# Ledger of designs, part 21: VH-VL binders against Riboflavin kinase

Target 1, 134 residues: Riboflavin kinase, of Devosia riboflavina (a0a087m355)
Amino acid sequence: MGIRLSGCVIHGDKRGRKLGFPTANLSIAPGVELPPDGVYSCIVWLPGQTTHHGATASVGNNPTFDDVKERRVEIYIHDFDGTLYGHELNICLLTRLRDMRRFSGLDDLTGQTERDVAQSRAMLAHHALTGLLP
Key: E = the ipSAE of ESMFold2; O = the ipSAE of OpenDDE; V2 = 0.75 times the mean of E and O plus 0.25 times the DockQ between their complexes.

## First folded at step 9 (VH-VL; framework fv_roconkibart)

Design kg03 (from ke03 with heavy chain D54Y; at its last look DockQ between E and O 0.41; V2 from the best seeds 0.00; counts 0 for: pae E 2.2 > 2)
Fold by OpenDDE, look of step 9:
Structure kg03 (fold): chain C 134 residues (1-134), chain A 119 residues (1-119), chain B 112 residues (1-112)
Amino acid sequence: as target 1 above (134 residues)
Amino acid sequence: QVQLVQSGAEVKKPGASVKVSCKASGYTFTDYYMNWMRQAPGQGLEWMGWINPYSGGTTYADKFQGRVTFTLDTSISTAYMELSRLRSDDTAVYYCAREGDYEGYFDYWGQGTLVTVSS
Amino acid sequence: DVVMTQSPLSLPVTLGQPASISCRSSQSLLHRSGKTYLHWYLQKPGQSPQLLIYLGSNRASGVPDRFSGSGSGTDFTLKISRVEAEDVGVYYCMQALQWPYTFGQGTKLEIK
């Protein structure tokens, strides 16, 4: 079983424009316990949908960019290009893929993100085959 | 008609702090990263870091970590660069520059602010 | 840090003649997306730098077609087909693939 979270999509720092992987920032209610910092495979339920989408989520402050004082939850929804600002999303963090880390540049950041997404997809596929998806 | 207008020249003593302003106009201030560079007299360009006017997020070059602070006043589309514990080798023209399309190039520059540090 | 090396550092040219500036990086500037994060600037005397070429080969707005950027990996070239008086200044290459962004030493173009 994964860790369920819910939050409203808010405007982020627009770093995704540099990365090429646009993320949705979730406003998590105060007092909600977050899992350890890291990158996770994730599933997300889009507004009005009962079927979930695969996603890659990051939990924590981004050590590469000194702009986050609080822990954040950001998700990259696989194979989705819509806008979700103001919408409430339910997510489930499944497998922790790695720790948060600093990046040396755009290529390093992009490369790791690609690997994260690939690993996330693989984990999701595994969960689907084993019936471990919620 | 994008413009970046910086504050005037500064003369400081060693150990002091300086705060340079950069007022942006002609575009949506929060849509573009603002970068800071400096150029010592007769020398080349040196990147200091950037700030995201939308979130206030900053990235500083390691050389300036702990000594430089980027801030914003979004109500007047102005970015600020404060450099503390000044020394003589901080004497330079400081530039703000808009980063174009998040691709790491600077398409518009301020006119520069000369900061002179001398005892 | 990525080291950017320009050559020559001084470039005297005759009006109407072509000019070429080399820029080498200590590591490849080719992003996995296919983009090359190498940019060129010109700083005319007494002025702020201005963007000439971005992402290797794209001319910035208002930049004459006399200017062209080429190269790949770690070896880049800025060319001016016919140098004009207004082209006098210091040219800088800059990489934006790695943090910190780093500039070349600059190439001072002067008219003979």
Scores: ipSAE 0.480, ipTM 0.851, lowest interface PAE 1.1, mean pLDDT 93
Fold by ESMFold2, look of step 9:
Structure kg03 (fold): chain C 134 residues (1-134), chain A 119 residues (1-119), chain B 112 residues (1-112)
Amino acid sequence: as target 1 above (134 residues)
Amino acid sequence: QVQLVQSGAEVKKPGASVKVSCKASGYTFTDYYMNWMRQAPGQGLEWMGWINPYSGGTTYADKFQGRVTFTLDTSISTAYMELSRLRSDDTAVYYCAREGDYEGYFDYWGQGTLVTVSS
Amino acid sequence: DVVMTQSPLSLPVTLGQPASISCRSSQSLLHRSGKTYLHWYLQKPGQSPQLLIYLGSNRASGVPDRFSGSGSGTDFTLKISRVEAEDVGVYYCMQALQWPYTFGQGTKLEIK
């Protein structure tokens, strides 16, 4: 079920935290095949835990600061407001909610993020995910 | 002491490209968006876009989309702006500026780089 | 794009007198968080712009308390309670709620 990924947590974007959606960034190893770019409903296992949290993930890549490209998955973990910097997270991407898009500003970004999170929660509530292990 | 030091003035012909550097010091480079503005002689300020040095993500003002590219070298805390297919109306002072606290205000500015585009 | 309109565009002021600069936006600059994404800059002659006021009313580091910002929604004011010689230059408002960020046309403050 879904696409399993893992990666090291890099500090999340402070802009998201200021907007009420603190995010964790996962650095995905080169050569790992990612699903199409987009926003996904997903679940995540926190370090050392076998129970999962719901989440909303953005899948995309970044130009590197050097000539090497690095892929990242940006995750908002529902009902979690902590830091996992330096730890490895396991996630499972489930339903693709939409394509990536450009935003016209902070209100547009915030509004779309709220909609994405609401849709992710709804999709996760519809699935039988209890007891799923990393 | 936060400081942004830009590369020197450039003279270019129409159709050419220019690349302006902005070296940052006195703060953690990856914690703050870098923005680029320009100011034509005797005119007001115009925002060109930003780059997030943490993620490498960019946003360009639509006016410059397809002609401007922002890049970074985080090992030397330096941001770059490259503008291609230059026209005479691209003559301006180009500024880099640090975005404070992701709130869209520019608390530190470079000294500016004059780019002159003439035949 | 959000249009930022400043008035007056030219502001001659006597030393020691107050000054007031208006900035209006074509759209509200109030975000759902309660923050107002309106910033003010001063560009002194021959210099880069410098931040004066951010998020409507917060003074930037080193800015004297004779500068204050106020307003909400679409109507904003920068006030200088007593103008000093060092205040000469062009004042810009800027909105940062929508992309692209946009500046007002500038208000040139001169001592008369």
Scores: ipSAE 0.495, ipTM 0.825, lowest interface PAE 2.2, mean pLDDT 88
ESMFold2 (binder alone), look of step 9: mean pLDDT 95; pTM 0.963

Design kg04 (from ke03 with light chain Q98R; at its last look DockQ between E and O 0.48; V2 from the best seeds 0.00; counts 0 for: pae E 2.5 > 2)
Fold by ESMFold2, look of step 9:
Structure kg04 (fold): chain C 134 residues (1-134), chain A 119 residues (1-119), chain B 112 residues (1-112)
Amino acid sequence: as target 1 above (134 residues)
Amino acid sequence: QVQLVQSGAEVKKPGASVKVSCKASGYTFTDYYMNWMRQAPGQGLEWMGWINPDSGGTTYADKFQGRVTFTLDTSISTAYMELSRLRSDDTAVYYCAREGDYEGYFDYWGQGTLVTVSS
Amino acid sequence: DVVMTQSPLSLPVTLGQPASISCRSSQSLLHRSGKTYLHWYLQKPGQSPQLLIYLGSNRASGVPDRFSGSGSGTDFTLKISRVEAEDVGVYYCMQALRWPYTFGQGTKLEIK
């Protein structure tokens, strides 16, 4: 239950970090099957740790050249302030929270991100209580 | 010292495309969004969009969506703006500008590239 | 789109006298973080724009103390305490809270 993925942290959206939601972008190997685009509650295992962290993930397409498209996974790890650049992360995508959408500006982006994180935390708490975590 | 140097002026016919380059120096190219603006003769400034040179992600103003493409060559710290299906009202000076501290202000600007669309 | 309206559009000023430029936005530019996403630029004759004031009131590097920005919400003011010859040009306000970023029409400051 859940979709397990791994990938190297290449970089995060630094605008998101400025807004209080630092993200890690995962480089997912070409040809790896991803779930439908959207925002997900998920859990993450950090290098060298035996416990998981809650997270909020975005799965979507990135623009490419000459009609070549690659999908990427952006992860905001809840309650985490460390640096993971160049390290392999293991994640499990659990509940799809919403479709991807375009934003009208910083206030829209920030407000939606706060709601996504709150919903992700709530869904993860529910999964833990009902035995649905992998 | 931060510098943005743009390609030279161009004259194009209606229906053609133009590609303007913006070469950056004096800073880490991937740390700052690159924005594009234009200014028609005797008119004010108009934002066209930005590209995140770290990820390649773009945002285009709706009026240019479908006609403009921002690209990068990070190996030479250069951003590009391509505008297609040109019309006479696309005649303008086109500017690249670096976005400071992810706060939407443009602390360094290129010198501008005049694009004239005339038959 | 957020509409930015500048006043006046033409501003003749005597050297050494103060000048004031107004900018109004059709929507509040205050972000939930407490920052105001309003910036000011000067475009001198024949030059690219240059940043003067960012986030409402912060002077950009190398901008003299005689420039100041103020205001919040929807109403903003750029002031020059003593106009000098080098201040001639077109002043633009710009909002960066909502996409697309939008500029005012410009205020042409000229010496009488």
Scores: ipSAE 0.448, ipTM 0.813, lowest interface PAE 2.5, mean pLDDT 87
Fold by OpenDDE, look of step 9:
Structure kg04 (fold): chain C 134 residues (1-134), chain A 119 residues (1-119), chain B 112 residues (1-112)
Amino acid sequence: as target 1 above (134 residues)
Amino acid sequence: QVQLVQSGAEVKKPGASVKVSCKASGYTFTDYYMNWMRQAPGQGLEWMGWINPDSGGTTYADKFQGRVTFTLDTSISTAYMELSRLRSDDTAVYYCAREGDYEGYFDYWGQGTLVTVSS
Amino acid sequence: DVVMTQSPLSLPVTLGQPASISCRSSQSLLHRSGKTYLHWYLQKPGQSPQLLIYLGSNRASGVPDRFSGSGSGTDFTLKISRVEAEDVGVYYCMQALRWPYTFGQGTKLEIK
């Protein structure tokens, strides 16, 4: 079981370029209830596809960059290098991995992102084995 | 050719605010982070923070948090830096600079704006 | 904050001779990707700073091959193989691995 969300991919902060983890920012409709702020393992359905992909999602304001006035959803789709701007994506947030945190620099941010992705992959693999995937 | 052209010199009283502009040309304004630095007379360089022209996102150095504000007018490819509650030690040349390829280096700089704070 | 320490702070050089500037960081600037987030700038008299070297050893566009950057971890060096009159100014190293970005004190290169 997870939290299902839908949103149109919009331009983001482009910070993912610094990390090597390009993210898609989802424009979530007003009034949609978001889960608690944090980083999540998630699955995503790409446009026109019925099979899901693994992803790592962040929910909330980014405390490091002070550039988000509203809570946002950003997703890094594992093993995917395409562009999705303007497309509607359906995602399912599965396991909350950690709280949002402030980073001290690029190395700190990159390191934590790598750990998040690794943990997300592990959680997804676990869900697959236990039949917990939607 | 990439150019960053800043507004002219300012003279302010302590407690006042100053707003410096930086107009970019020769490249896609929204594709590069804009950073701000300052340099007190005869001193070194000090990083103040950056703004993402694409999203409007900002990051300020802790030293200036709550006193500096970066803003944009993307329609004219212009970035602004406003510093409030000025004091004498804010006297400096303020620079805008383009961050190259998101790698933390500044490949193009404005000509600088002298801000003098004196009673 | 990462402290950047340059030496020397004053560097008188004879035209045609080599020059070397040291920059030390209080912590390693090696990113896990293998990139070194140390950059060098030159500020000529009465001008804005200009990029010389980025990511440790890469010359910026238009920068003569007389300039070279080297080093790793916490110790970095900017070298000028043969100093020319146009090389006069203040050289700064800067780290961009941690926030805030921080500069060295600057090294003023002058012709003897």
Scores: ipSAE 0.537, ipTM 0.853, lowest interface PAE 0.8, mean pLDDT 93
ESMFold2 (binder alone), look of step 9: mean pLDDT 95; pTM 0.964

Design kg05 (from ke03 with heavy chain G104A; at its last look DockQ between E and O 0.47; V2 from the best seeds 0.00; counts 0 for: pae E 2.8 > 2)
Fold by ESMFold2, look of step 9:
Structure kg05 (fold): chain C 134 residues (1-134), chain A 119 residues (1-119), chain B 112 residues (1-112)
Amino acid sequence: as target 1 above (134 residues)
Amino acid sequence: QVQLVQSGAEVKKPGASVKVSCKASGYTFTDYYMNWMRQAPGQGLEWMGWINPDSGGTTYADKFQGRVTFTLDTSISTAYMELSRLRSDDTAVYYCAREGDYEAYFDYWGQGTLVTVSS
Amino acid sequence: DVVMTQSPLSLPVTLGQPASISCRSSQSLLHRSGKTYLHWYLQKPGQSPQLLIYLGSNRASGVPDRFSGSGSGTDFTLKISRVEAEDVGVYYCMQALQWPYTFGQGTKLEIK
C-alpha cells in the first residue's frame, strides 16, 4: 500500500523544532527510486514498533556538503517529539498533497507547513489504516 | 569564545571568481546557520544568503542567484562563499555571520574580507 | 523585497544626551508566532557589525541597558538613554521575516 521507503535519520532539525514541527531527515539508499518530488501524507513505523504514527513528509532534492545533491525525505511525525538520530525508519507515502515550492520567508514557510500538516491529518483519517505493518 | 575568522583581502579582475573562507571556533558548527553579507565601501549592508551547515541547504538572495555558491568543510568547521563573474560593483567587504537560535539575528560576525574588483 | 527606511541618516549628539533612531518597514514584520523579526546592529568605526537588539526589543548579551528597542508592525525605534563616546558608529535595522533579509540605510551617530 502506497510507496514504502526506509532510511537512516541523519540530521537534527533545530529550525523545524523552533517552528513547532520537529522533523527527521532520512537518507535514502542511492539505488532506491524515489516518488515525484512533493509533500505527502504518510505513516511511519518507529524502530522496534509494529504500530504506526501519522506523518507529513517532503520528498525533494536536498542539498549536500559536496557537489552531489542527495534526494532525501524529511518527515514530521505527528504527535511525536522524540529523537531518532542514527536509527532507521520505515515509512509509507500515501497521498501527494502538493508540489515542492520556494518560500518567501518564515511566515510563508510556517503557514504552508501548518496547512500541509492539517491536510495530511485529514487524508490519514480517511484511510482506515488500523493494523498495517512495516 | 565564539570566533569567525575570514580569509585575507583579494584583488580580482572583472570576470574572475573569488572564494572567501570563514573558519568557526568555540561552538558546534552544525548547530547554527551561516549567513553572508557584503558592504560596498562607504555604504550599507546587503544580505547574500544563508547555508544550513547541518543539511547543506541554502537560500540565496535573488540578486546573486546563479553567481554565488555557499559550501562547507565541516571537518575544519569552515564555510565558503564563492562569487563568480565579478564586476566592479562587487567591490565590497564580505562578512560571514552566525545566526542565533534560528531567529535570523546575527550574533557573531567575521572580521570581513575586502574583495576589490578592478581592471 | 521589504524596504527598510531609517531616519535620520546622520545623527550628531552631545555626550550624555538621549538619541533616537527610527526604522520603518514597507510591510509588517510580525510573524504569526507573535514574534517581530526586526533586529538592530551597531558597526563601530573600523569594526564588523555587532548585534544590539533582536526580535524587536530583546537586548543582546553584553549590551548596556542604555539601549532599548521598541515598536510594532512597521514602525520601530532604537533609543539610547545617555550617549557615551563608545556609541559612535553606524546603526542598522534589519528585517528577517522575508527573504531576502534587508537592512536600513544606516544611521551614523557621532559626537558633536
Scores: ipSAE 0.421, ipTM 0.804, lowest interface PAE 2.8, mean pLDDT 87
Fold by OpenDDE, look of step 9:
Structure kg05 (fold): chain C 134 residues (1-134), chain A 119 residues (1-119), chain B 112 residues (1-112)
Amino acid sequence: as target 1 above (134 residues)
Amino acid sequence: QVQLVQSGAEVKKPGASVKVSCKASGYTFTDYYMNWMRQAPGQGLEWMGWINPDSGGTTYADKFQGRVTFTLDTSISTAYMELSRLRSDDTAVYYCAREGDYEAYFDYWGQGTLVTVSS
Amino acid sequence: DVVMTQSPLSLPVTLGQPASISCRSSQSLLHRSGKTYLHWYLQKPGQSPQLLIYLGSNRASGVPDRFSGSGSGTDFTLKISRVEAEDVGVYYCMQALQWPYTFGQGTKLEIK
């Protein structure tokens, strides 16, 4: 079981490029209820595909960067380097990994992102083994 | 050729606000972060923050939080820095600078804008 | 905040002689990717700063090979093999690993 969301990929803050973790920002329709702010393990369905990919998602405002006035969903798709701008993506948020936090710099941000992705991968693997994936 | 052209010198009274513009040309405005620095007379450089011209996202140094505002007019590739509640120690040359290739170095700078705050 | 300390603050140099500027950071500027987020700028008299060296040791476009950056961790050095008249100005190191970005005090290079 997870939280299903869908949205069109829009341009983001591009900060992920510095980290080696390019993210897709999803434009979520107004009125759609989002889960609590935080980082999640998730799965994503790419356009035209029936199989899902593992991903790491963040929900909420970025406390480090005052660039978001509304809560947003941002996803890093594991082992994927394509461009998805303008495409509608369906995702499923599975396990909440941590709260959103403020970072002190690039190294802090990178380190936490790496840990988040690793933890996300581990959780996804666990879900796969236990048959909890949708 | 990349160019950043800033607005002219300003003279302000304490308590007033100042808005400096920085017009970019020679590159895709939305592809690079714009940073702002200042330099008091005879002093070193001080980083104020950045704005993402693509998303409008901003990050301010804590020192200026609540008193500085970065804005954009992407239609004319222009970034703005507004500093409010001015005091004498805000007297400085203010610079806009392009952040190059997402590595947080500033490869192109505006010519600077002198802001003088005096009674 | 990361404190950047330059030395010397004043550097009189004879034309044609080498120059060396030290920059120390209060904490390591080595990113886990292996990149060192230390940059050098030169501000010539009456001009805006200009990029000299980025990421520790990379010369910016148009920068003569007389300039070189070295160092690691918390200790960095900018070297000029043969100082020319056009090298007069104030040199700044800047760290970009931690927010806020912070500059050294500046080193004023003058010709004797």
Scores: ipSAE 0.514, ipTM 0.848, lowest interface PAE 0.9, mean pLDDT 93
ESMFold2 (binder alone), look of step 9: mean pLDDT 95; pTM 0.963

Design kg06 (from ke03 with light chain S33Y; at its last look DockQ between E and O 0.50; V2 from the best seeds 0.58)
Fold by OpenDDE, look of step 10:
Structure kg06 (fold): chain C 134 residues (1-134), chain A 119 residues (1-119), chain B 112 residues (1-112)
Amino acid sequence: as target 1 above (134 residues)
Amino acid sequence: QVQLVQSGAEVKKPGASVKVSCKASGYTFTDYYMNWMRQAPGQGLEWMGWINPDSGGTTYADKFQGRVTFTLDTSISTAYMELSRLRSDDTAVYYCAREGDYEGYFDYWGQGTLVTVSS
Amino acid sequence: DVVMTQSPLSLPVTLGQPASISCRSSQSLLHRYGKTYLHWYLQKPGQSPQLLIYLGSNRASGVPDRFSGSGSGTDFTLKISRVEAEDVGVYYCMQALQWPYTFGQGTKLEIK
């Protein structure tokens, strides 16, 4: 069972984009309860679409880049390279994959991101087979 | 023309704090990370950390963690570096520098700010 | 931290002659996607550093073609095909693959 969230896409870290993992930062309304900090498998509904996409989401503060004191949700939409700034996205956080961590450099960041995405894809596939997807 | 203009030289006592400003012009301030370096007299360069002007996110070198603070005033395209609990070995020229294309190279530098810490 | 080691630290050169500076890193600077995060700077006397070469072999804007960067993995070289008076200063290599960014000690190029 997943946690549904919605938020407007805002600007964020652009380093991921250079590494081939562009992310969308969601502005979550104040008072909305977020799950524990970490990386999650996720599904997302793009504007005007009823079919969901797989995604990898991070919840909380980025300990490496210390981006803003406020907890945030950042998502990498699998197999999607469009621009979504200003759009409202609905997402569902599914399986928590790991804790947030610091990275030692670009290679460390890239490697972990690849692992996260791979694991997210595997979890999504599992959820699809077991009928756990909303 | 891209320019980074830093504040003037500072003289401080040990234990004090110093805040150096870096005003950017000639480009979109929020599109590039701002990095800070320092150079002790007659010595090499030392990286202190960066700030993302778009998000306000910071990364500090461990050596300065807890003692340095990067801040912004985006309304005037200005980045600030504050170093507290100053010691004599903090005497150096401090530089702000724009990171080019998020690839870890610095394509534009401020003119430097000399901070002298002495009793 | 990644240790950057430059050699030589002092480089006297005759005008018009070539110059070569070595930079070695304590670990590979090759990213898994193929980029090499090694950059070169020049700090002329009384000035701020300026970018010369980025990502191993790319000349920064306005940098003369007499400057070239080469190398891979842990061994890098900055070459000046024919040194000019304006090339006097301290050259630094820097790695940007690992955090913190770290610089070499600097190589002081002087005219004989």
Scores: ipSAE 0.545, ipTM 0.859, lowest interface PAE 0.7, mean pLDDT 93
Fold by ESMFold2, look of step 12:
Structure kg06 (fold): chain C 134 residues (1-134), chain A 119 residues (1-119), chain B 112 residues (1-112)
Amino acid sequence: as target 1 above (134 residues)
Amino acid sequence: QVQLVQSGAEVKKPGASVKVSCKASGYTFTDYYMNWMRQAPGQGLEWMGWINPDSGGTTYADKFQGRVTFTLDTSISTAYMELSRLRSDDTAVYYCAREGDYEGYFDYWGQGTLVTVSS
Amino acid sequence: DVVMTQSPLSLPVTLGQPASISCRSSQSLLHRYGKTYLHWYLQKPGQSPQLLIYLGSNRASGVPDRFSGSGSGTDFTLKISRVEAEDVGVYYCMQALQWPYTFGQGTKLEIK
């Protein structure tokens, strides 16, 4: 069931916060094989918690050095607006909703994010995920 | 005080590449997108794209896609723009500018770097 | 790409008199959350551009209150209530709702 991942929160997406979708960016350990790039419905366990929250994640490349590439997972935790910088998160990627794509502008990005989150919530509402543990 | 200081003027031949630097000071470098514009002599402004100095993510205007590369060195708060396969119509003043509050306005600009492309 | 059209392109003004610059966009600059992504800059002779007005009507830090921006949708105006000698230069509008960001062609304000 799904792909289990964990990682340290490196950054939040500050543009996403301005648009009402604050995200946590995870650094995934080298050698961990990620699923194809894309947007996923997922669930997240916050630090120290055994109950999960619904979330929407994007998986993609994020080059930061000339000879080092990092893949990061950006997660919008549904109904959560806090900071988790420096903390470890556990997640389970469930359903791939779409490929990554270019956006024509800020309104296009905002609209697609709204649709992604709505789709993620709908997928999670159709699953019996109560009691699932990290 | 926020400052953006660019590298000096350059003269290039057609087909060459140029790399312009933009050193930032007076603010947290990783909190603001860095944008690049150019202005041909006597003409208006043209946006080339941005780099997110927090993630390294870039967006290039389609006109420059494949010829321009934005990079950064966060350890010295510096952004770079490299334009390759230069043509005479690339002669322009190139500007870096900080994007305010992720809302597409440029609240601080570098002094500009003249790049002259001539045969 | 969104086309930004400024009028007039040349604007001679008598010191102390008002000035008005029009900017039209080929598409609405209103974001679904209510912000208008239109910005104004001044490029004084021999200088880099400087921000005057952002998000339609907000005055940038240090900009005198004789500058104001108004309008919405596709039609925007920059006004200077009393032109001073330091206001000489080229004024640009810019849209930032769509990518690529695009500038108007500029309005050169000069003292007559």
Scores: ipSAE 0.674, ipTM 0.863, lowest interface PAE 1.0, mean pLDDT 89
ESMFold2, look of step 9: ipSAE 0.607; ipTM 0.838
ESMFold2 (binder alone), look of step 9: mean pLDDT 94; pTM 0.960
OpenDDE, look of step 9: ipSAE 0.519; ipTM 0.856
ESMFold2, look of step 10: ipSAE 0.633; ipTM 0.854
ESMFold2 (binder alone), look of step 10: mean pLDDT 94; pTM 0.959
ESMFold2 (binder alone), look of step 12: mean pLDDT 94; pTM 0.959
OpenDDE, look of step 12: ipSAE 0.537; ipTM 0.861

